VHH binders against Protein KTI12 homolog (KTI12). Designs and how they scored, part 21

Target 1, 302 residues: Protein KTI12 homolog (KTI12), of Arabidopsis thaliana (Mouse-ear cress) (q9lmh0)
Amino acid sequence: MALVVICGQPCSGKSIAAVTLAETLKESETKQSVRIIDEASFHLDRNQNYANMPAEKNLRGKLRSDVDRSVSTGEIVIVDSLNSIKGYRYELWCIARAAGIRYCVVYCDVDEAHCRQWNKERSDRGEDGYDDGIFEDLVRRFEKPERRNRWDSPLFELYPSREVIDKSSPVILEAVTYLTKTVDSKTQDVRILQPSIATQAARFSEANSLYELDRATQEIINAIVEQQSLGAAISRVTLGNELPPIEICRPIGLPELRRLRRTFVKLMGQSSLSGPPLPTDADSAKRRFVDYLNREFGGNNA
Short names: E, the ipSAE of ESMFold2; O, the ipSAE of OpenDDE; V2, 0.75 times the mean of E and O plus 0.25 times the DockQ between their complexes.

## First folded at step 7 (VHH)

Design s88 (from d9, 15 letters changed; framework vhh_etentamig_d1)
Fold by ESMFold2-Fast, scan of step 7:
Structure s88 (fold): chain B 302 residues (1-302), chain A 122 residues (1-122)
Amino acid sequence: as target 1 above (302 residues)
Amino acid sequence: EVQLLESGGGLVQPGGSLRLSCAASGFTFSDYAMYWVRQAPGKGPEWVSGISSSGSYTTYADSVKGRFTISRDNSKNTLYLQMNSLRAEDTAVYYCAKDSEYSDSWYDFDHRGQGTLVTVSS
């Protein structure tokens, strides 16, 4: 059981990737049960769904609701849509984490020129294509997945314009291996501790705050890594005039920084369930994380 | 490999106090955040409290705020939970949990132990 998010520009071969992945999983030695959730599942017209922002939010809400309902069924769920907005991918990642299941993103990386041509060819054949205005708006607003973001990782990149995507595609086989590998007792512990489906749904009001918290803390980690890579001996990382500097007594490796960030986000997330709300803006989130890091690094002089 | 051994549980009257201990081994204790998780009879496990690797940051479930205090002694590889003003609802097996190395889920804990039973009854 897992949640797979297919992502890509309009007309980038996402549905071929979704179907290929699903069939490969069904034929694997573990004989996985797989469900694809897509726009067609709701009998929705593409151009109507993307005509305006309220329509898009309604579409994403319907897809998210079906995902939330489906993740408790014991099957692998594949969400086949644009999934172009980082905040929305973050919401889907939250569903997977709350359900204690594996998560990954499959990205169909196709340049805009090929997507535009394929959209025209679909329209010429009388198939479901996007109107030019809608297509160009979606292309402009597409937020490319980045593997450094937890809600975009692991990231499996496909290139439908450069090669045929089929059951023998190396990236498809990598994704299948990831999705079918044996789970450990930790995964079972997460499943036992997860809240009910109704409680999970109620938490989406927090998704934007948690997204900002995760993004802000990742920016701090990136700044530390970058400054450590540039200098000889760095004892202080400066993040701008409005944030305190980070005092370090030794080079801090990326795995340790990732663990500190994960722990901070986890502790903040748990606190928000029963205590004060999460930081309301990125600067407040960054300041809290910087304070946390200084306290953790300064523990040596306790 | 990772071993967590809880102790200090017992029978206590409502309003009483208990101090739980967790002896950790098999990992660098001072590098990881630690948590207390409890499971009441017939219920699923629930998170109670957390503490950062240095001990400088602590967090609590709403139901125990002001009554419970989490602390750690990194020199002794030991985690503590001081429980005051105990209620019948606090009756549960209490587990010590290590922060997950590979998961960023708020519900993902690495706990390995028999736990320690706390019974709050008159």
Scores: ipSAE 0.244, ipTM 0.707, lowest interface PAE 3.5, mean pLDDT 77

Design s89 (from d9, 18 letters changed; framework vhh_8emy_2; at its last look DockQ between E and O 0.22; V2 from the best seeds 0.00; counts 0 for: pae E 2.4 > 2, placed apart)
Fold by ESMFold2, look of step 8:
Structure s89 (fold): chain B 302 residues (1-302), chain A 122 residues (1-122)
Amino acid sequence: as target 1 above (302 residues)
Amino acid sequence: QVQLQESGGGLVQPGSSLRLSCAASGFTFSDYAMYWVRQAPGKGPEWVSSISSSGSYTTYATSVKGRFSISRDNPSKTLYLQMNSLRPEDSAVYYCAKDSEYSDSWYDFDHRGQGTQVTVSS
């Protein structure tokens, strides 16, 4: 039913977050079946898994394979690993999209000093600590999840060094709400559209276009919000050379703008299956989004 | 709270036309994109068509493009699917669906109706 990617620096409390989320989901009204996929199932020393690039790639391959087998409509799958590589998170996202299930990232945001201290404490207790060289390499290579990337969204941020992570944590509850949302029409629930095989292949080849689309549309949203905050009249927003202005008849709040952006990105992806491909550059993506917004806003001018 | 009710299905001959309607209530209809999805016996739900919140932009699955037309009337909170040149492969239960508030997944929705049966048979 869903894929949850736990992300964070080494020794940032990811396993506590994963267990807490799993237990909260199991106790929810929806009677969710939850499976945690972690590195422990591979019976290797943590330092061996991250000793070098080939070992690390082998670990990721095993985790990915287990995820691919586990994405069923009956279970929420939680991937508890570093998940520090942006490209790998993208691969997991693709698995979720191909299976037609929900996806999110839970990020344990802990500063390096606390992570380093907790790693030392684990080693002192005889637990799975990282050797200093491996730890520092993993810290340096960590690619922080970003809300602007579709494969990092929705993003639920936890701060294990500043707060106790338990079943009452607001972010945990928000994630549970997202993962368990259903239609209360007697026996109806959230439905998953089945994509075609061609859709899966096309998505991989269009990854850079999707990134550009996501970034470009966010820039337009930011510009609209900024001009609205400056007291811009309810008439037009100018966006620079070679872009048409956006004609608006009323102030537009951030929630509505974000909904319009999300819808546009979804529809562009769908359109690329049977029409023009996704834009390959930021300027083309911006023009398409501006045209979309003017049509959507213009529907309220009549 | 959200309610979607499909109608207009039936038994038709190959090559015929049929128009489906979906009455919506319990949410601000004009704020959301809407979908048509279908489900044939023994198969998972398949995306058919989408329409933007104002109706200004539409998308279609390759298998129906050129034959089906999605539209909406925001004042009456009604979604439509005009299906022309129907084929036996189009036989399915057709559902209208509301876009998800939490996900930008191309294939996620948070509500659908009970469906209307379309059967294309000699």
Scores: ipSAE 0.490, ipTM 0.832, lowest interface PAE 1.9, mean pLDDT 78
Fold by ESMFold2-Fast, scan of step 7:
Structure s89 (fold): chain B 302 residues (1-302), chain A 122 residues (1-122)
Amino acid sequence: as target 1 above (302 residues)
Amino acid sequence: QVQLQESGGGLVQPGSSLRLSCAASGFTFSDYAMYWVRQAPGKGPEWVSSISSSGSYTTYATSVKGRFSISRDNPSKTLYLQMNSLRPEDSAVYYCAKDSEYSDSWYDFDHRGQGTQVTVSS
């Protein structure tokens, strides 16, 4: 089983890609069961869904909830929507990680001019197109997937404006191969225990804050590594006037820093369920992480 | 190979206390955060409590906050869960778990033990 996230600009051929991938998977030698989750199932007008930020967040919440319910089945789940915001793709990636299933992104890379033309053609036919204002806002806010990000990888890029997307498309066949391949042997046995639905729901509602926390803490790790590499004083790492310094008793290797960062993000997410809210901005996130590192390196008994 | 051995469970009356222990081996205990997770019959696993690698930071599920206390002794490689004011809804198999080395998800952790049964009944 797997989670496939279809991504692209408004009117970039995403639904054709989703349907083509689903049918190719169903017809594969392994005959996969596939479920497509899309906006049409929620009985809301396209423009109503994207009219404002609350409506858009409500749509993403509904899609996320449907995905979370569906990944517990034995099916491959395809999410067919804009999936344009990196924080939201990160949230979907977290669902796949929690379920212990494969994950990939299929990106329909179509230039804005073609997307505008296809949107106009839909409107001219009296079909469900985007209002110009909504379309231009969505195009402006689109965050292109990048294969170097874990939550955007593996990335399968399609070009609907340059080629016909069908069951023989090379990229579709590559995605099918990835989704149907046998798992490689692992050196350790790792068990993923799924929390109760109540704790899962609370976690997902904070995914955007957790994404910002993840990004901010990575910047701190990068700064520590850089200062240690340049021969800076190992007993104290200074991060600027706005942040307290980090007191270090010894050089800290990258694997240890990465582990501390991952643990910090998890603990912050867990603590938000019973205590103070998560940091809302990068500076607050960095301050919390620096405090955490100082506690871990020095502790209350230092 | 990670090994975690839970102990300390039993049958107790509501309002009683129990102290659970988890003996760890096969990894550098002081390098990893540790968790307590429980699972009651007919329910999914529920995260209960977490403790950072040094012990300087702890967190708790809302349902146990103020009643349970997590602690660790790094020299002896042992994790503890002090459970006070036990309720029937605390009845479950309790598992200790090691933080996952590569995962950012709070759902992902190692579990190697069979757990310890806690039954709270009059």
Scores: ipSAE 0.411, ipTM 0.800, lowest interface PAE 2.1, mean pLDDT 78
Fold by OpenDDE, look of step 8:
Structure s89 (fold): chain B 302 residues (1-302), chain A 122 residues (1-122)
Amino acid sequence: as target 1 above (302 residues)
Amino acid sequence: QVQLQESGGGLVQPGSSLRLSCAASGFTFSDYAMYWVRQAPGKGPEWVSSISSSGSYTTYATSVKGRFSISRDNPSKTLYLQMNSLRPEDSAVYYCAKDSEYSDSWYDFDHRGQGTQVTVSS
């Protein structure tokens, strides 16, 4: 069981990648059952779906819902869509975690110029191309997947403008290997996502909150690191947006900060199961994290 | 080497109280959040409670909220679980666990103790 997220700019060859991967998986020794979830399955016009934010949100909701239902079936689920929003990929990652399945991202890395050309060619052929305004907007808002992000990892990168994507493509084969590999005690390269307390509790509505929490806390960590770099004798980290300062009695290393952040997010998730809900906005998240840090730093001095 | 040793379990009647202890060694105890988890026969592990590194923040499973209290003494490197108003459903092996630096998964405890048996029976 696995969730594969296809990611790429509009007209970057995502569908070809998805189909190729699916067929390769089906022909593999494990004969995996594969399901592709795509926009076409919903009979939605591309230009209508991405015409405005509400329409796009609705589309994402439909896809997400279908993914959520499908990941429990024992199939490999491939989400063939733009999946251009980092937060949305995070949500999908959360679904995979909750389901306790494998997760990976396949990124079709194509430059904007080629995408534009391909879009034009589609339009010229009478196929479903994006309107220019919509296309440009999508390109502008595209958030490239990064390997450092857990919701973007592992990342398999395809280059459809440079190479033919087929069953013999090394990256496709690597992805198939990853998705079909038997996991034993020695297997370190396959990540089976385990449900976290946070993901068990978090209805999809909370996935956004968790994302915001992650982002907010990361910003705080970055601010601390930055300010500490300015001088060893910093006793206080001043944050913007009317946030309380962070009192630091000693230099805090990045590993410790990361640990604190991770723990905070876990504890917040746990707390939300029986206590107050997760913060819904970044500022609230930051405030809670700052409070947590101050308490933790103060407590260790007692 | 990280070591966690639970104690304080036993056979008690419903409504009674127990206090579990976990002695930690082999790591900087004050740097890590700690957890209590339990496992009943035929059931999977269940999270019970968490406490932040300084002890300033605590969380509880709904099933134990209001009855159980987690605490820690960092100088002695000891984790505690005060269990009040015990119920038969609380019967399980109780484990203390160290927060993982590398895993976001709750169930991937880098280290847990051998556990202490708690049995609540009339």
Scores: ipSAE 0.780, ipTM 0.941, lowest interface PAE 0.6, mean pLDDT 87
ESMFold2 (binder alone), look of step 8: mean pLDDT 81; pTM 0.823
ESMFold2, look of step 14: ipSAE 0.412; ipTM 0.801
ESMFold2 (binder alone), look of step 14: mean pLDDT 81; pTM 0.826
OpenDDE, look of step 14: ipSAE 0.702; ipTM 0.921

Design s90 (framework vhh_gefurulimab; at its last look DockQ between E and O 0.61; V2 from the best seeds 0.00; counts 0 for: pae E 2.5 > 2, grease 26.5 > 24.2)
Fold by ESMFold2-Fast, scan of step 7:
Structure s90 (fold): chain B 302 residues (1-302), chain A 121 residues (1-121)
Amino acid sequence: as target 1 above (302 residues)
Amino acid sequence: EVQLVESGGGLVKPGGSLRLSCAASGFTFSDYAAYWFRQAPGKEREFVSAISSGSYTTYADSVKGRFTISRDNAKNSLYLQMNSLRAEDTAVYYCAKDSEYSDSWYDFDYWGQGTLVTVSS
C-alpha cells in the first residue's frame, strides 16, 4: 500500500508517467494492485476543471476525497493531476502518514516553452488542451516540489522533454523499487523509508490539529446560529466557562459566518506552514477562533 | 480589473529596516484578508504574514517579532514593516488577495508582480 503523487506543469507528460508507473508496478515481481485517480474519472474537461476558483476547489476536493477512500483498499494509489500547490501536496502527505503507508512524489520537469507547445498541439488535434488564459494562470501559480520538504520526498524527477518515458526508464524503475521493496532490505529501508521520530510526531500532531480546527470552528458557527435563532436581539453568544463570549452588534447571517470561517482556516493554515503548529486541542482552536471573530465584529480594536 | 502592486524593496545592510507597500485596486480591499509571501532564488514561495479584514494578524516563525503587517483601508494599501533584517530575508516579496471562492488555505485569487529585497553588506 502506498500513495504516489504525480506533479508537474499543465501538459508536462504526467498522464504518460502515471500509466507507465502503474503498468510497471502491475508487471513487477510482486504484481502490485494499482489505482489511478485522475481528472478524467470526473467526466469534466481540463478547461471546466480550471475555469475559475470554485471549479478548481471542487476538483481538488474530489481528488482528495477519492485518495482518502482509496488508501484503505490495500492498493497502490497514484494521484494524476497538476498537484501544483505546496499546501495540497502537504495535505496528501498527511493522509498517507495517517494511513501508515509509503509516500512519494513523481515530478515531470518540463520547461514552460515545451508545455506551451504540447498544449497547442493537443488543441490543434482537437484533444483536451487548456485555454491560453487558464494555461498561463496555472503555469504562474505552479509551486515546484523541493526534495528538502518532507511532503515532497522521496522525489523522483522525470524529464519528458529530454527523454522517452517508458517501462525501462531508470527513474521509473527506482520508483518501482521504492514502492515494492521488502522489510528484509535493512540498508535500503534505513536510507529511503525510515522517518525520524520527530518528523512522524510533528506530522501526526499537525494532521490531528487540522481535523480539530475544522471541527471546532464548525461547532462555534453552529452555536452562534442556534443562539441567534432563539432571539434576534442577542448581543453576546456564550460558549462556556473557559471561552470568552462572542460580542455581536447585529444579527450575523450564515453566509457571512461561513466566509469568516473560511478566512480563519486559511490564515491558520498558511501560518502553520512557516510558523507555530495549529492548535492541538478543541479548546485552543475554539479560543483562537473566538478571538478572531471578536476582532472581525469589532470587539477588539487594540 | 483586480490589481496588486508592490513597492519599497531595495538593498539594505544586515540589521537595517525597510517598509514594503502593496497598492490594491479593482475590488473592495477592506472586505478581504491580505497576505505577504516571499520567494528566494531556487526556493519555493513561503508565507511571511497575513492580516484579516478585522486586523487579526499571523506571522511565520522566522519573522515573528521583527516584521509587522498593517493595512490602511482608506488608501487601499497593505504594508510590511521589516526590522532587524537578515541575509536570509533576501527574496522577492509578493502580496496576495484572499479568494471569495475557496475555503482552502493554499488558494489565492490574485498575486502582485513582487518587489526585490536584498540584505547584504
Scores: ipSAE 0.455, ipTM 0.818, lowest interface PAE 2.2, mean pLDDT 79
Fold by ESMFold2, look of step 8:
Structure s90 (fold): chain B 302 residues (1-302), chain A 121 residues (1-121)
Amino acid sequence: as target 1 above (302 residues)
Amino acid sequence: EVQLVESGGGLVKPGGSLRLSCAASGFTFSDYAAYWFRQAPGKEREFVSAISSGSYTTYADSVKGRFTISRDNAKNSLYLQMNSLRAEDTAVYYCAKDSEYSDSWYDFDYWGQGTLVTVSS
């Protein structure tokens, strides 16, 4: 009935926080069913999982898939991983919104020096520490959660380098209160308002704007490929009544079209975290992509 | 061996201007979109601007109209012209290269070491 994202630098005490939170939730007055999703379910160790971008993407994909399967089970799901990438936290937040469940971030705020010391101590004990190169790269790429961002809120901040994190920690208790709060039943005079169909549709639409961008851009690529197959003399691709045509000065291969599409999706995603949200309907997405393609194909290089 | 090296940071008064540079090496710079990010002390890293290989540009709302991203593929260089600077622009600025091995919109292969911009009286 909730999704909790544990966040922090490598070796910042995230697993201790996750276990402590889970145990506290299970021992609450109305015992909670809690599941921790962590990296331990995979064959590869930390250094193999974070050795390169393909491996890291595979790890995140498996974790996200586990989250997708778990948010409908009625239990509290705790994701214990680095969760250091803002865009990835945004995707987890979208999963929670689509499922209509509570969401929060628990951030283990530890300075780099302590994290580095703890990583060395882990390696000295023969435990699965990070190699120095991987550790420093993960530290460099860390994107700190901020309470003002929707996808990082509510934010519960822990300071494992300053205090022992246990079941009596005030922040742990605050998180438990948030995750277990119910309607005040002692009055017995209020029905919990159900989300309307329009409210659910709005949540679903916002959560799927990346899907609409992906689908709309693929439709445009398919149309370009189809019209180019009709002859090399075609320099203008027409797409429909309300879309501007695409002006093409040379045949464009499928590999180049795929690369242009990938770049467009990346640019739109990044700008939407700091500005207007992504287009939520197919027509808006198609118009923006067509405009992008015409700028990429057109204009004089100087 | 990919390297991204930022330069041009410094102290500037509010309303002033500054130009940042990022020198790229170890890859075909012209094939990739390039990005500027920034991180203020105690805050999250945030997107500033990006430019595609074909010079399509995007900007965060907070900098739109004041900052201009550009690139010179012949010199393997990325630039950020920062005008009308405000105290809120104080941050370490990073350039970044998108991932060759990921189709996700939030993956970046390499980041620079950063250059500090301070906007103060």
Scores: ipSAE 0.377, ipTM 0.755, lowest interface PAE 2.5, mean pLDDT 80
Fold by OpenDDE, look of step 8:
Structure s90 (fold): chain B 302 residues (1-302), chain A 121 residues (1-121)
Amino acid sequence: as target 1 above (302 residues)
Amino acid sequence: EVQLVESGGGLVKPGGSLRLSCAASGFTFSDYAAYWFRQAPGKEREFVSAISSGSYTTYADSVKGRFTISRDNAKNSLYLQMNSLRAEDTAVYYCAKDSEYSDSWYDFDYWGQGTLVTVSS
C-alpha cells in the first residue's frame, strides 16, 4: 500500500509519468494493484477547475476525499494532478501517515518555457489546454517540492523535456523499487508512515489533526453561540473539560466567529509546516483556540 | 486596490539586525492575520511568522527567538524585526494577507512584491 503524489507545472508530463509508473508497477513481480486519481476521473474541465479559487478548492477537496477513501484499499494510489501547493501535499502526506502506508512524490521537472510550448501545442491539437491567464497563474503559484520536506520525501525527479519517460526510465524503476520493496526490520530506506500510538487513541493523528482541529474549534463556536442565545449580557462562556472560560465583552456574531475559526486554523496549519506542530488531541486544540479567542476579543478592547 | 509593499531589505553581516516593513493599502490590515514568508534562491517558499488581529503570534522553528513580528494599526503596517541574522536567512521576504474568501489554510489573497535580505560576511 502506498500513496504516490505526482507533482509538476501545468503540462509538464505528469499524466505520462503517472501512467508509466502505474503500468510498470502492474508489471512488476509483485503485480501491484494501482489506482490513478486524476481530474479526468471527475469529468472536470481544466479551465473550469482552475478558473478561480473556489473552483480550485473544490477540485482539491474532491481529489483529497477520493485519496482518503482509496488509501485503505490496499492499492497503490497515484494522485495525478498539479499538486503544486505545498500545504496540499502536506495534507496528502497526512492522509498517508494516518493510513500507515508508504508515501512518495514524483516530480516532473520541466522549465516554464517548455510547459508553455506544450500547452500551446495541446491547444492547437484541440486537446485540453489551459487558457493563457490560468496557465500563467498556475506557473506563478507553483511550489517546487523539496527533499528536505517530509511531505515531499522521498522525491523522485523526472525530466520529461530531456528524456523520454517510459518503463525503462531509471527514475521510474527506482520509484517502483521503492514502492514494491519488502519491508523488514533491516530495511532502512523505505519510509513507512505510521501514526503515533498516542494519537491513535485520540484519533488525533497529525494526519487528522487538521480535521480534528476543525471539529474542536467548531464545538467551541457552537458553545459560544448557544450560551449567547441564553442571554444578551453574557460576559463569559464556560466550557467543559477544564477549559478556560472565554471572555466576551460584546455579543459576537456567527460570521465573526466563523472568521476567527478560519483564521485560527490557517495560523495553525501554516505554522505546523515549519513551526509548532498541530495539537495532538481535541482538548489541546480547544484550549489553544480558546486562548486565541480570548486574545482576539481582548485585543479589540485595546 | 489592495496592495502590500515590503521594504527594509538589504545587505547585512552575520549577527546583524534588520527590520522589515510591510505597508498595506486598500484594506484595514489589523482586521486580518498577517504573515511573513521567505524564499531563498532555488528553495521553496517557507513560513516565517504570523500575527493575528489580537496579536497572537507564531514563528518558524528556524527563526524563533531571533525574529519578532509586530503590527502598527495606525500605520496599517506589519513588521519583522530580525536579529542575530544568519547566512541561511538570506531570502526574499514576502508579506501576505489572510484570505477572506478561502477556507483553505494555505491560500492567501494578497502578496507583496518581496524585499531581498542578504546576509553575508
Scores: ipSAE 0.724, ipTM 0.951, lowest interface PAE 0.6, mean pLDDT 88
ESMFold2 (binder alone), look of step 8: mean pLDDT 80; pTM 0.801

Design s91 (framework vhh_8h63_2)
Fold by ESMFold2-Fast, scan of step 7:
Structure s91 (fold): chain B 302 residues (1-302), chain A 121 residues (1-121)
Amino acid sequence: as target 1 above (302 residues)
Amino acid sequence: ELQLVESGGGLVQAGGSLTVSCAASGFTFSDYAMYWSRQAPGKERELVAGISSGSYTYTADTVKGRFTISRDNAKNTLYLQMNSLKPEDTAMYYCAKDSEYSDSWYDFDYWGQGTQVTVSG
């Protein structure tokens, strides 16, 4: 099966794209079973869920949890939401990769002016539109998908403001072809633009480096939490594998460790996207994360 | 109200130096990682440097060895010291605050309005 991530600005035609893709897949020769996961599936109020960052984070957590549960069902799963944050799309890609299923992103590329107009028209009709402040905040924070990133690829771009999106749309048909082809043929005819050999190699290296960094840092956090829960001394956490110990002067909760890990991956992840690639060696990643944690906890103060 | 105000930009000749600053207010500055980003004409916005609350730093390869990020928690101010400036460093430079609420490692809570740096040569 597969995981399909629909992405786009608020009020960019994402739900039409999701429904059109789902119906086209159901009518395909392979008789695909399709499930759409969206905000409506949780009985969530749009403006309340996007009113502040904690509410938005909770919404993304619920959607991601449902995706994680659903990828084992044998269905094609379509996630219809903003999916506007690159790191969140990366997490969804990791879920698909762990499940061993196909993955793609469908992007509804609509300029801000049209999205604002469609949002106002929805509100005027008494439908669920975004409040102006919420809408402008979401637009400002939108991170456009990049096909060079593995977690944004393959990327199928739709232009709802320039064309009618229906079952005959060329891009919808390309996505269906990708999702229904056998593994040995899936990449031959679904690429809209083919990168050079050098560009492909660099892209794979970057994606793999970020994936290994993510895994390695999570393992360190798990080890810290486990040692603290077993009544280990709070002054020192020993990790093994010739890693330096972590010096702590107080109990460190899981929420703080997750925040520190997120900050570290963000800092190091920028190196992969704009500078030289991160080391693919898990031990090197773990050593850097331990050094970072010791700095944050005061262990390496000069 | 959370505010980030960048300053210190200007016109400088190739090989010169410049320091841009970001004054932060409306939050506990010392608790958050802070970032510098830039956007050159016709290019996408790119992250240039970042600094954690514990002063652990990242610097992009394109500016590594030339740019240094630092912070002064007593003054709630973020700095970017730019040395050996090149014409390709010409861009609007933006300050950004890390998000405490997002589970995404790409999220930023707030961006400033920016300060223009122009390098002639």
Scores: ipSAE 0.046, ipTM 0.551, lowest interface PAE 6.4, mean pLDDT 78

